# Miniprotein binders against tRNA-specific 2-thiouridylase MnmA (mnmA), part 25

Target 1, 344 residues: tRNA-specific 2-thiouridylase MnmA (mnmA), of Desulfotalea psychrophila (q6aiz6)
Amino acid sequence: MIKNITGIAMSGGVDSTATAILQKQKGPVLGFFMKLNQPDYETQRDRVSQIAQKLDIKLEIIDLTEEFQEYVLKYFSASYFKGLTPNPCIICNKEIKFGLFQQAILRQGVERIATGHYAQIHKTAAGYQLHKGVDPHKDQSYFLSRLSQEQLAHSIFPLGGMHKGAIYDLVEAHGFHDFRGTESQDVCFLEQDNVVDFLEQTAEFSASSGNIVMNDGKILGKHKGLHRYTVGQRRGLGISYPVPLYVINLDVKNNNVIVGENEQLFHKTMAISDIHWISQPEREDLLHASVHIRSTHKGAQASVILKENNRASVIFDEPQRAITPGQFATIYKDTQVLGSGVIL
Below, E stands for the ipSAE of ESMFold2; O stands for the ipSAE of OpenDDE; V2 stands for 0.75 times the mean of E and O plus 0.25 times the DockQ between their complexes.

## First folded at step 15 (miniprotein)

Design u5 (from u1 with L58M; at its last look DockQ between E and O 0.97; V2 from the best seeds 0.85)
Fold by OpenDDE base, look of step 15:
Structure u5 (fold): chain B 344 residues (1-344), chain A 99 residues (1-99)
Amino acid sequence: as target 1 above (344 residues)
Amino acid sequence: SEELEKKIEELMRLLYEILRELRKYLGDPRAVKEVAELIFELIRLIEKLKKTGDPEYMKELLEILKKILEILKELGLEELAKEIAEAIKEFRELLEKLK
């Protein structure tokens, strides 16, 4: 067992480069790049190789293409076909990045993996706590809300206590000047702009046209398959109406897209299932917590009623807009991530 | 009706007050969960009632409030129980006017 080596998840972005720099200053490191059948894999690989060479880091490539397809892409496609909006990044982090990828690294005798995520791990007597990054605009703790204690035990987030500006300064000080203006979305391996195209290329694609309807049953037009729509969507409806209309629900049974005004997107309640706890709540009955209903949500104060079978009922203090089935609700106590569940 | 909307708003304020008190309550967690779940169901029911105006939802609302009332009494939340009892009376009277 090679003691005291840190594995670095290198992606070729500014955050992973900064992570590599910071960890190399602390001790011996090994670099790892994950192959996931990225469209620009060769370009990314070459970039990572150049960075690794400049930093004098040995780089290893781990191919998880098949595993990514099995655990993430199938989930992604199947969710949309069920009228759900998935979060592939959360699944990817759980199953791939901090799952199979981490395991492959650890099997090489590496003790921990460092990543460029903006989150914090606090080791306590009760276990590992996950907290928000200190940069509120870069916080990625939401995407890490499904990690196990074991995964956290083998993870390092060197950037969790830093602001993005300081990261640029750091890499520039080490001779990397080309990162400004290139926001690598290091969080998602799926380009959001190609979701529809990706889905329609899947072998399981069987979407049919249906009606766009109001709550009163009035037909306003036709949709091109439910997979093209999500709750809160305004664009791409192809309908004319005197006021802005939004997708308020997907009726899979009748193959209808239900549309309505903005006010109809607001709800005080939701149900969640398949809750994973990073940290067990102090109470078993009713929690007062900040609940984030999507990655870009600022969090809303809510009562979380804990139920059997990893379920909960959530009552928001204020109505929340576009609560979307299939998305993850992440439950926070202050900066601490308690856990997350799937919105029903 | 404007009267119904006003009563619903008052009830909603009361329900959130109950939730605030339940958060502080250090007792039977099962009873707390039961009341909170009833409140959850009631809020969803209120949304349906607002949307449809169907008196049947008002009947269901009354039944849920009665259950909440009994549990609040068991929890020793007497003041809140009294307020729920008054709400039941008010909604019952309104329901009778709608028949």
Scores: ipSAE 0.859, ipTM 0.953, lowest interface PAE 0.5, mean pLDDT 92
Fold by ESMFold2, look of step 15:
Structure u5 (fold): chain B 344 residues (1-344), chain A 99 residues (1-99)
Amino acid sequence: as target 1 above (344 residues)
Amino acid sequence: SEELEKKIEELMRLLYEILRELRKYLGDPRAVKEVAELIFELIRLIEKLKKTGDPEYMKELLEILKKILEILKELGLEELAKEIAEAIKEFRELLEKLK
């Protein structure tokens, strides 16, 4: 197989279509579409096929339905059993999109795989760096913070240096006029389905009812399973109280949802584990960095104390709201993603 | 109570000042890591003390401050060590008042 063939991850959305257009201008390409457990698979497959035909791109379908179900089900079940709030998009990127899918594409003899992600890959003497996309409203670097050097080496993000408006202009210039009004295309079934409903459909998942309590133990109501609640949540509690209450903590030990006022959601510290570094920090002891505790977080300056066994203690310069165990904390230096870890 | 809150705020400012100096400190990464971790533990302890007012947390706070003092002296951070020593005296006095 020739080494200059580029694989294109095609999903039927504007971003993947623009990616295909840009990469075909640079050399020979092959299109690839993931079959997962997505709703309306047949409609999406037909749309991707029509786009590929219009662009004169050969399309191959990679069926990862079984692998997706096994990885995602185990990850979700284990997370919720421990009272953690999982992040499916980060895990899907690491294990499925840039893992099994990328590997299947590479076996076809292509050299690298292009996807429509809004992020930048910079090759340096020290290795590959991951940087924010230039469009701050579309940047997806947070969701790519678990990627390995090998995964980055085989990846191309043609949209990382572009703004969304230019993407629409590009596809329209190539005869695609029905994408405006669609700012994100999600091939992951979890962004299309309620994760609660998905978990409850599995034979493995089991949940027990329990109490909704204040910090002092006052019982305000009942819950139908800890998996239905997220730290910072206000709606869906089914309780009456004179002031607004929020989920403060999920107490697995006592099977309680702990609620409190908004002020109780603010903390200056957190611990993280299972840290993955895309770029190794310069110091082995302490760094000062911008830490994002979720994708929509604007980031907060913090001291990050590096510990053994891929752990860290984080001290924020200012209190942060709704630090959520099980989510990922992504560590940035300016535009560069250094790495990420699981919030404890 | 109001006196305690004032001293806690002063201590918090000092802890962040120490963190800023540690970020600039080049050398002895084991000691830097240890004092930074003690500060992390102390901030969490302060949160519990503010929430409960329990004097047992003040006893733990004093033990952590003594460890921080020792490391600051070893790192040659004399002015910060003097400030921590003063904080130790102040919290020891507060603890005696609360008994």
Scores: ipSAE 0.771, ipTM 0.930, lowest interface PAE 1.0, mean pLDDT 88
ESMFold2 (binder alone), look of step 15: mean pLDDT 83; pTM 0.833

Design u6 (from u1 with M12L; at its last look DockQ between E and O 0.95; V2 from the best seeds 0.83)
Fold by OpenDDE base, look of step 15:
Structure u6 (fold): chain B 344 residues (1-344), chain A 99 residues (1-99)
Amino acid sequence: as target 1 above (344 residues)
Amino acid sequence: SEELEKKIEELLRLLYEILRELRKYLGDPRAVKEVAELIFELIRLIEKLKKTGDPEYLKELLEILKKILEILKELGLEELAKEIAEAIKEFRELLEKLK
């Protein structure tokens, strides 16, 4: 066992480069790049190789293309076909990045993996706690809300206590000047702009046209398959109406897109299932927590009623807009991530 | 009706007050869960009632309130129980007017 080596997840972005710099200052490191059948894999690989060379870091490539397809892409496509809006980044982090990728690194005798995620791990007597990054605009703790205690035990987030500006300054001080203006979305390997195209290229694609309807049953037009729509969507409806209309629900049974006004997107309640706890709640009955219903959500105060079978009922103090089935609800106590569930 | 809407808004405020008290309550977690779940169901029912205007939802609302009342009594939340009892009376009277 090579003691005291830190594995660095290198992606070629500014955050992973900063992570590599910071960890190399602390001790011996090994670099790892994950191959996931990225469209620009060769370009990314070359960039990572150049960074690794400049930093005098040995780089290893781990191919998880098949595993990514099995665990993430199938989940992604199957969810849309069920009228759900998936979060592939959460699944990817759980199953791939901190799953199979981490395991492959650890099998080489590395003790921990460092990543450029903006989150914090606090080791306590009760276990590992996950907390928000200190930069509220860069916080990625939502995407890490499905990690196990074991995964957290083998993870390091050097950037969790830093602001993005300080990261640029750090890499520039080490001779990397080309990162400004290049926001690497290090969180998702799926380009959001190609979701529809990706889905339509899948072998399981069987989407059919249906009606766009109001709540009263009035038909306003036709949709081009439910997979093209999500709750809160306004664009791409192809309908004319005197006021702005939004997708308020997907009726999979009748193959309808239900549309309505903005006010109809607001709800005080939701149900969640398949809850994973990073930290067990102090109470077994009713929690007062901040609940984030999507990655970009600022969090809303809510009562979380804990139910059997990893389920909960959630009552928001204030109505929340565009609660979307299939998305993850992440439950926070202050900066601490308690856990997350799937919105029903 | 404007009267119904007013009563619903008052009830919602009361339900959130109950939730706030339940958050502080250190007792039977099963009873707390039961009341909170009933409140959850009731809020959803209110949303349906507002959307449809169907008086049948008002009957269901009354039944849920009665269950909430009994559990609040068991929990010793006497003041809140009294407020729920008054709400039941008011909604019952309203329901009779709508027949």
Scores: ipSAE 0.845, ipTM 0.948, lowest interface PAE 0.5, mean pLDDT 92
Fold by ESMFold2, look of step 15:
Structure u6 (fold): chain B 344 residues (1-344), chain A 99 residues (1-99)
Amino acid sequence: as target 1 above (344 residues)
Amino acid sequence: SEELEKKIEELLRLLYEILRELRKYLGDPRAVKEVAELIFELIRLIEKLKKTGDPEYLKELLEILKKILEILKELGLEELAKEIAEAIKEFRELLEKLK
């Protein structure tokens, strides 16, 4: 048995291809591709197989279709039942990519798994730290904020210290032309529309139409199911009103989409639960930290009041728009991800 | 309502000042958490008061301010406690006007 074999998570995009190139230069590798419910699975598999063959990397497919279906039904149905807007990419990273997939790869005798994520892992005497990727436009650390110490210990992120332009140059130098000018898509079909479509196909998911209302109860129209709407949404409401209206809240008790003007979306406070700490805070009472309420959020300074049972109350220095229950708030100290929790 | 809005703005500035002092304070973490949580509740209450104008929220605001006052004294933050005591007096007067 050969020690020091590195697994490569291969997906057919430029980032995973660059990762494979870099790791093969350093030692023996095995390629791994996960099968989920990807709508374009056969095309993606053929592309990954061609890349692996060109790089002389043995490729193994790990079929997680059934496990993935169970996670989608369980997590997303429960979220929508409670009027929450789930975050599929964070959960997929925690439970699937670095969970079931990583474990299956390790059982093949691989020491660690390299993926094409733009984030950095720093090993310290106190444990593993997760840090933002160097390229601020590609940083993916937000989506990795639920990873455990064990998951980080088995992970390598070779692209974390690189910029996207260097990645294109690298793959072109190794005979992979035409990635430049196209968006790199490491395969994840967990976009909200895909998840919604998948859930509606199952008999276990039950959603019904209801009313679109203002805070005073005035009915403005009908909605097609709470799961199709997100706090802050303006388009797709199908209502007529003299000024722009936005989804303010999803009222599961009355099966109503509550709408209001943009000003009603701004709040100085939020509560979070189910906090997972990658790195424990130095204080047990109160932090001042940068908090990101979604992946596209630029981060905002906040007082984070630590409570029992992995809960916190968050007071932003400035009001934040469209704080969305069910999404994740990720807590940063400078470049370091401390952890994340579910917005209530 | 203009007088109320002005007093609310002054209170919010004070609450954020208290939060800044609590972030520097390294003793008695239970008391720090308790007063910070009361400030969290108070900011949420202020948002409801501004939206509705309902004087019942003003009564709740006064109850929370009294709890904050006691904890600030316990933490030895006497100047901030004095400012909260003045705010309590001002909002009590406003509540009497709205009866």
Scores: ipSAE 0.725, ipTM 0.917, lowest interface PAE 1.2, mean pLDDT 88
ESMFold2 (binder alone), look of step 15: mean pLDDT 83; pTM 0.831

## First folded at step 16 (miniprotein)

Design v1 (from h3 with L77I; at its last look DockQ between E and O 0.92; V2 from the best seeds 0.86)
Fold by OpenDDE base, look of step 16:
Structure v1 (fold): chain B 344 residues (1-344), chain A 99 residues (1-99)
Amino acid sequence: as target 1 above (344 residues)
Amino acid sequence: SEELEKKIEELMRLLYEILRELRKEYGDPRAVKEVAELIFELIRLIEKLKKTGDPEYLKELLEILKKILEILKELGIEELAKEIAEAIKEFRELLEKLK
């Protein structure tokens, strides 16, 4: 093992560039770019290559296209077809970025990988803790909520203690002036608007038209396949009603989109399964925690009732809107990510 | 029924008070889990009741409350147990009126 080399996950973005700069200041680095099913792969590759060259970093490309398809894209499409709303970024981080990609880097004798994620790792006697980034607007800890202790042990998040403004200042000080305004909030492999198109092009596509219905069974219209709808959706329903209607549930069994008023989107309870704990809770019965029900959710205080088989029942202090099956619920104690589960 | 709605609101407040109390350390985590799960089920039932107005859910509500009561007694949460007992009485009376 070549001691003291850090692998840099380079993507061509401002965050990965800043990460590269910061880690290079600390010691020897190797750059790594991940080839996936990026629609703009060639453009990204060229950009990363230019950045690596400017920073005098040796760049290696790791092709994980097939693995990404197997672990992420299939999950993504299959979830929608089951009436679930997936979070492919969480899966990608677990299986690809901090999975196969990290492993490939580590096999080259690198001890740890550095990424541009806005989160913090705290090493304790009990293990590695994952914490929120200090920038509340850029915190990405939610997306890392499925990482193992081993994955955390081999990861560095240099940006976790920084605000986004400071990142821009840093890269600009090193001659990178073209990053402002270029951030994409989209899924790493798909633009949000292209989700439906992507799904319909998959080999697994078998969606059929069905009814849009109220809770009382009143038919209001036809839907063009359940994969086009998610809980809380208002747009694209093609129905006329005196008040705004939202997708409140997907009835896969009957192939119905159930719609209702905004008030019907609020619930005090949810169930979660397949909980992965980064940090084991101190209690085995009842937790009081902040629960994030999606990546953009600010967190809601809740009682988390721990159950067998990595399940939990969640009671929110206040009703939460558009609790979406298939999304991940991330459980926090203050800034610490305790773990996450799949919303049922 | 306005009366039912009011009683449900009061019950909800009580249930959350119980949850707050259950955050304290008690000697039997299993009992804590059990009562908390019953509260979870009860809240979901209340949501259904509000949505449908079906009196049959009141019967189920009463059964869950009885179970909650017993566990609270076992845990020594006496004051909240008394409040649950009162709630049971009130909902029973209401159910009788709806027959």
Scores: ipSAE 0.864, ipTM 0.955, lowest interface PAE 0.5, mean pLDDT 92
Fold by ESMFold2, look of step 16:
Structure v1 (fold): chain B 344 residues (1-344), chain A 99 residues (1-99)
Amino acid sequence: as target 1 above (344 residues)
Amino acid sequence: SEELEKKIEELMRLLYEILRELRKEYGDPRAVKEVAELIFELIRLIEKLKKTGDPEYLKELLEILKKILEILKELGIEELAKEIAEAIKEFRELLEKLK
């Protein structure tokens, strides 16, 4: 059994490279690369191998292609069958990257795994806390809101206290001069615009055409499947109307995309389910917190009413635009992630 | 109507005032959850009332307000309970005018 070794999640970009450099300075490391369903797997594998060789880091490939299909792609497809807009990156982090991938690495005798996430782990007397990264433009804590205490205990986020500019300076000082302007090399392929097209290439996915309608039932056009549409969407509707129209709702029962004007997207309330708490709230009844309804949301103050069966009712201080069923609502207290739930 | 919109706006301000008051610790978390959930339901009902003008929603609103009043008294939040009681009176009068 190899003691005191840190595993490095390597993905071929500047963030994972900086992580490897920083951790190797502190002790022995082993590099690990996930094989999933990446469209450019061979190119990415070769790049990671070259980086690992230059850093004198032994690299192992862990094939999780089947598990990715079972846990992430199945979740993605099932969500669209229910008219929901899923967040596959949150599920991938929970079930794959910090789940099966982390477990496989730990079974080799590695003590912890370091990843290039811009987030902070704080150990306190009450347990592990997840906090926002210090670089507000790179913070990834939203996507880590489903992690367990055990997953956090075995994780290291060396970049959480750093800004992106310092990361480029670090890797350049170590002989890596080609990263500036190539940001996408560390990005999970599920965060790219082409996720719908990727899903449609699987043998298990299918969808039916239907109508694009106003709330009163007036037919304005046709759609190629509910999975191609998200609440709040304006582009790609293929319809003519005197004023701009937005997707208001996905009606699974009638296989309709319901559209309306921008004002119909604003709501003061939402319900969430399947709540996971990284840190238990101090009260069992009510809390006032910042709630983010998607990764790019600036956060909004809300009263969160705690209910049985891991549910909550949320009342925002101000109306929020495009609250989207199936996405995750992440609950923050200042910089701390308390947990997240699925928007109903 | 303009009268209905004014009373709804006043009620909304009162509901948020109650939510702010509930941030204080009370010895009955069950009652706190119950009144907060009633406020959640009431805000959603108000949306339906504003869109339709259907007096059946106004009747439901009154029933929810009565439940809120009882719980505020149980929690000892007397000033806000008095304001809810006044709101009940005002909405009851409005309902009678729509008959």
Scores: ipSAE 0.828, ipTM 0.944, lowest interface PAE 0.6, mean pLDDT 89
ESMFold2 (binder alone), look of step 16: mean pLDDT 80; pTM 0.810

Design v2 (from h3 with Y26L; at its last look DockQ between E and O 0.90; V2 from the best seeds 0.86)
Fold by OpenDDE base, look of step 16:
Structure v2 (fold): chain B 344 residues (1-344), chain A 99 residues (1-99)
Amino acid sequence: as target 1 above (344 residues)
Amino acid sequence: SEELEKKIEELMRLLYEILRELRKELGDPRAVKEVAELIFELIRLIEKLKKTGDPEYLKELLEILKKILEILKELGLEELAKEIAEAIKEFRELLEKLK
């Protein structure tokens, strides 16, 4: 084991570049790029190679195309076909980035992998804690809410204590001036805009047209497959109604899209399952926590009733809009990620 | 009815007050969990009741409130138990009017 080498997950973005710079200042590094069958793989590879060269970092490419398909894309497709809205980024982080990719890097004799994620790892006597990044607009801790203690033990997040502005300043100081205005592509290769197209290209695709209905059973139109709709969706319904209608629920059994008014999207309660705890809660019965019901959610105060088999009942202090089955609920104590579960 | 709506709002406030008290380290975690779960179920039931106006949900509501009442007594939350008991009476009266 070559003690003291840090693996750098390089993606060609500003965050990974900054990470590479910061870690190189601390010691020897090796660069790693994932091949995941990105549509623009060659362009990305070339960009990463140029960055690595400029930083005098040896770059290795790890091909995880098949694994990505198996662990992420199948999950993604299967979820939609069940009327669930998946979060492939959470799965990708768990299974690929901090899973197989990290393992491949560690097998090369590096101790830890550094990534450009805006989150913080705190080592305590009780284990590793995951915390929000200090930049509230860039915090990515939600997407890391499924990481194990082992995965955290082998991870470094150099940017977790920094604001994005400081990241740009850092990379510019090192001669990288072309990152401004480039949104760090949310590392999710699944652009939301291409979800439908992607799903329809899958071998398992078997969508059927059905009815768009109100809660009273009134038929308002036809849908083009449940996979095209998610809770809270307003666009693409193709219905005319005197007031704005939203997807309230997906009735997979009857192949119906249930629509309703905005008020019907608000609920005080949800159930979650398959909870993964990064940090065990202090109590076994009832938690008061901030619960994020999706990646863009600011968090809502809630009572979390811990149940058996990694389940919980959640009571929000205030009604929450568009609680979406299949999404992840992440449970926070202040800045600390306690864990996450799948919304039922 | 406006009366039902008002009573439901009052009940909701009470339920959240109970939750606030339950967040305090109370004696038996199992009892705390049980009553909290009943509150969870009750809130969901209230949402259905508001949506449908079905008196059957009001009957179920009363049954859950009775269970909550007993657990609150066990937890020594006597004031909240009294308030739940009053709510039970009020909702019973309302249910009788709907019959």
Scores: ipSAE 0.859, ipTM 0.952, lowest interface PAE 0.5, mean pLDDT 92
Fold by ESMFold2, look of step 16:
Structure v2 (fold): chain B 344 residues (1-344), chain A 99 residues (1-99)
Amino acid sequence: as target 1 above (344 residues)
Amino acid sequence: SEELEKKIEELMRLLYEILRELRKELGDPRAVKEVAELIFELIRLIEKLKKTGDPEYLKELLEILKKILEILKELGLEELAKEIAEAIKEFRELLEKLK
């Protein structure tokens, strides 16, 4: 293995392809593709192999199927059993893509790994900072808010300073004309629906049906398991009612999905736990910061009251819709990700 | 009632004013954390009071306000402490009406 080889996380999408092109222009590269429990693994593998061949990049496959499957059963089942809505992409980035996968790449003698994430890493005297990508429509910094200093130190995000249109132009200039209109798969492939389907196919996972009720106890229908529902959900309830209804709460004690009108989804406060700081806050008591309660959330100014044991109490300046236990709240100062915690 | 809802809105404005003052470095991080956490608890209690109208929540609200008052004095925020004292008086009067 030669000195200064850059590893490339290749997934067959436009972003990973652009990453490979950019990094190969800078020096020697080695491509890596991770095998998980992807239902479309063979097609994805063939696509990645074809791209690597066209770019003249040696490709290594790292099989993490058993580790990923055990992780999914442990994390997601435990979350759903407690009526929590887990965040697969944040956890997959922390534990799989930048965890097991990165570690396996480093063991090959590669010192740095490039991925197609739309985020920026800034090295300072105080350590590594994570910042939003410059394209506000593609920014993925929310999903990277659990990364450690060590994980950031071994990572390169070449796309963080670029806009998506320039990425399409780049790959087309290098002979790749089929990417426009397709969504990138350079993040963890697990979406909520995929996780639910995967878990229900295993013999170890079980869930019971129950009632869909209003806050006063009126039964409106039946649900097929609490794990199929999340706070704020409107579609897929299978009920009839004169006005739109939304999931307000998952009542594990009574095995009920509680529904209500949109106004009932707004709250000014939330509590978070298990906070991980990429960058330690300057004060020990409280911050005023932008807090994102999900990836599609536009962010909201809040007072963040710092408590012991990596907990915080959050008071939003304005009410926020559909604060969802089990999801992550990511704390920003301007473009910088300070850290994230689990919504209680 | 309409009177209760109006007084709650006035209290909420005051609580956010206090939070803005706490963003200034006041030299006592433990007291800042304590009063901010009491405000957090109070906002959640207000939501329960609005849903139920249960006077026990109003009694608990008054106890939290008294704790906030003491800490505001400790932090030297005397004008805000006076406003909290007035809010305590007003909510005591409302509680008496609910008997």
Scores: ipSAE 0.829, ipTM 0.945, lowest interface PAE 0.6, mean pLDDT 88
ESMFold2 (binder alone), look of step 16: mean pLDDT 81; pTM 0.816

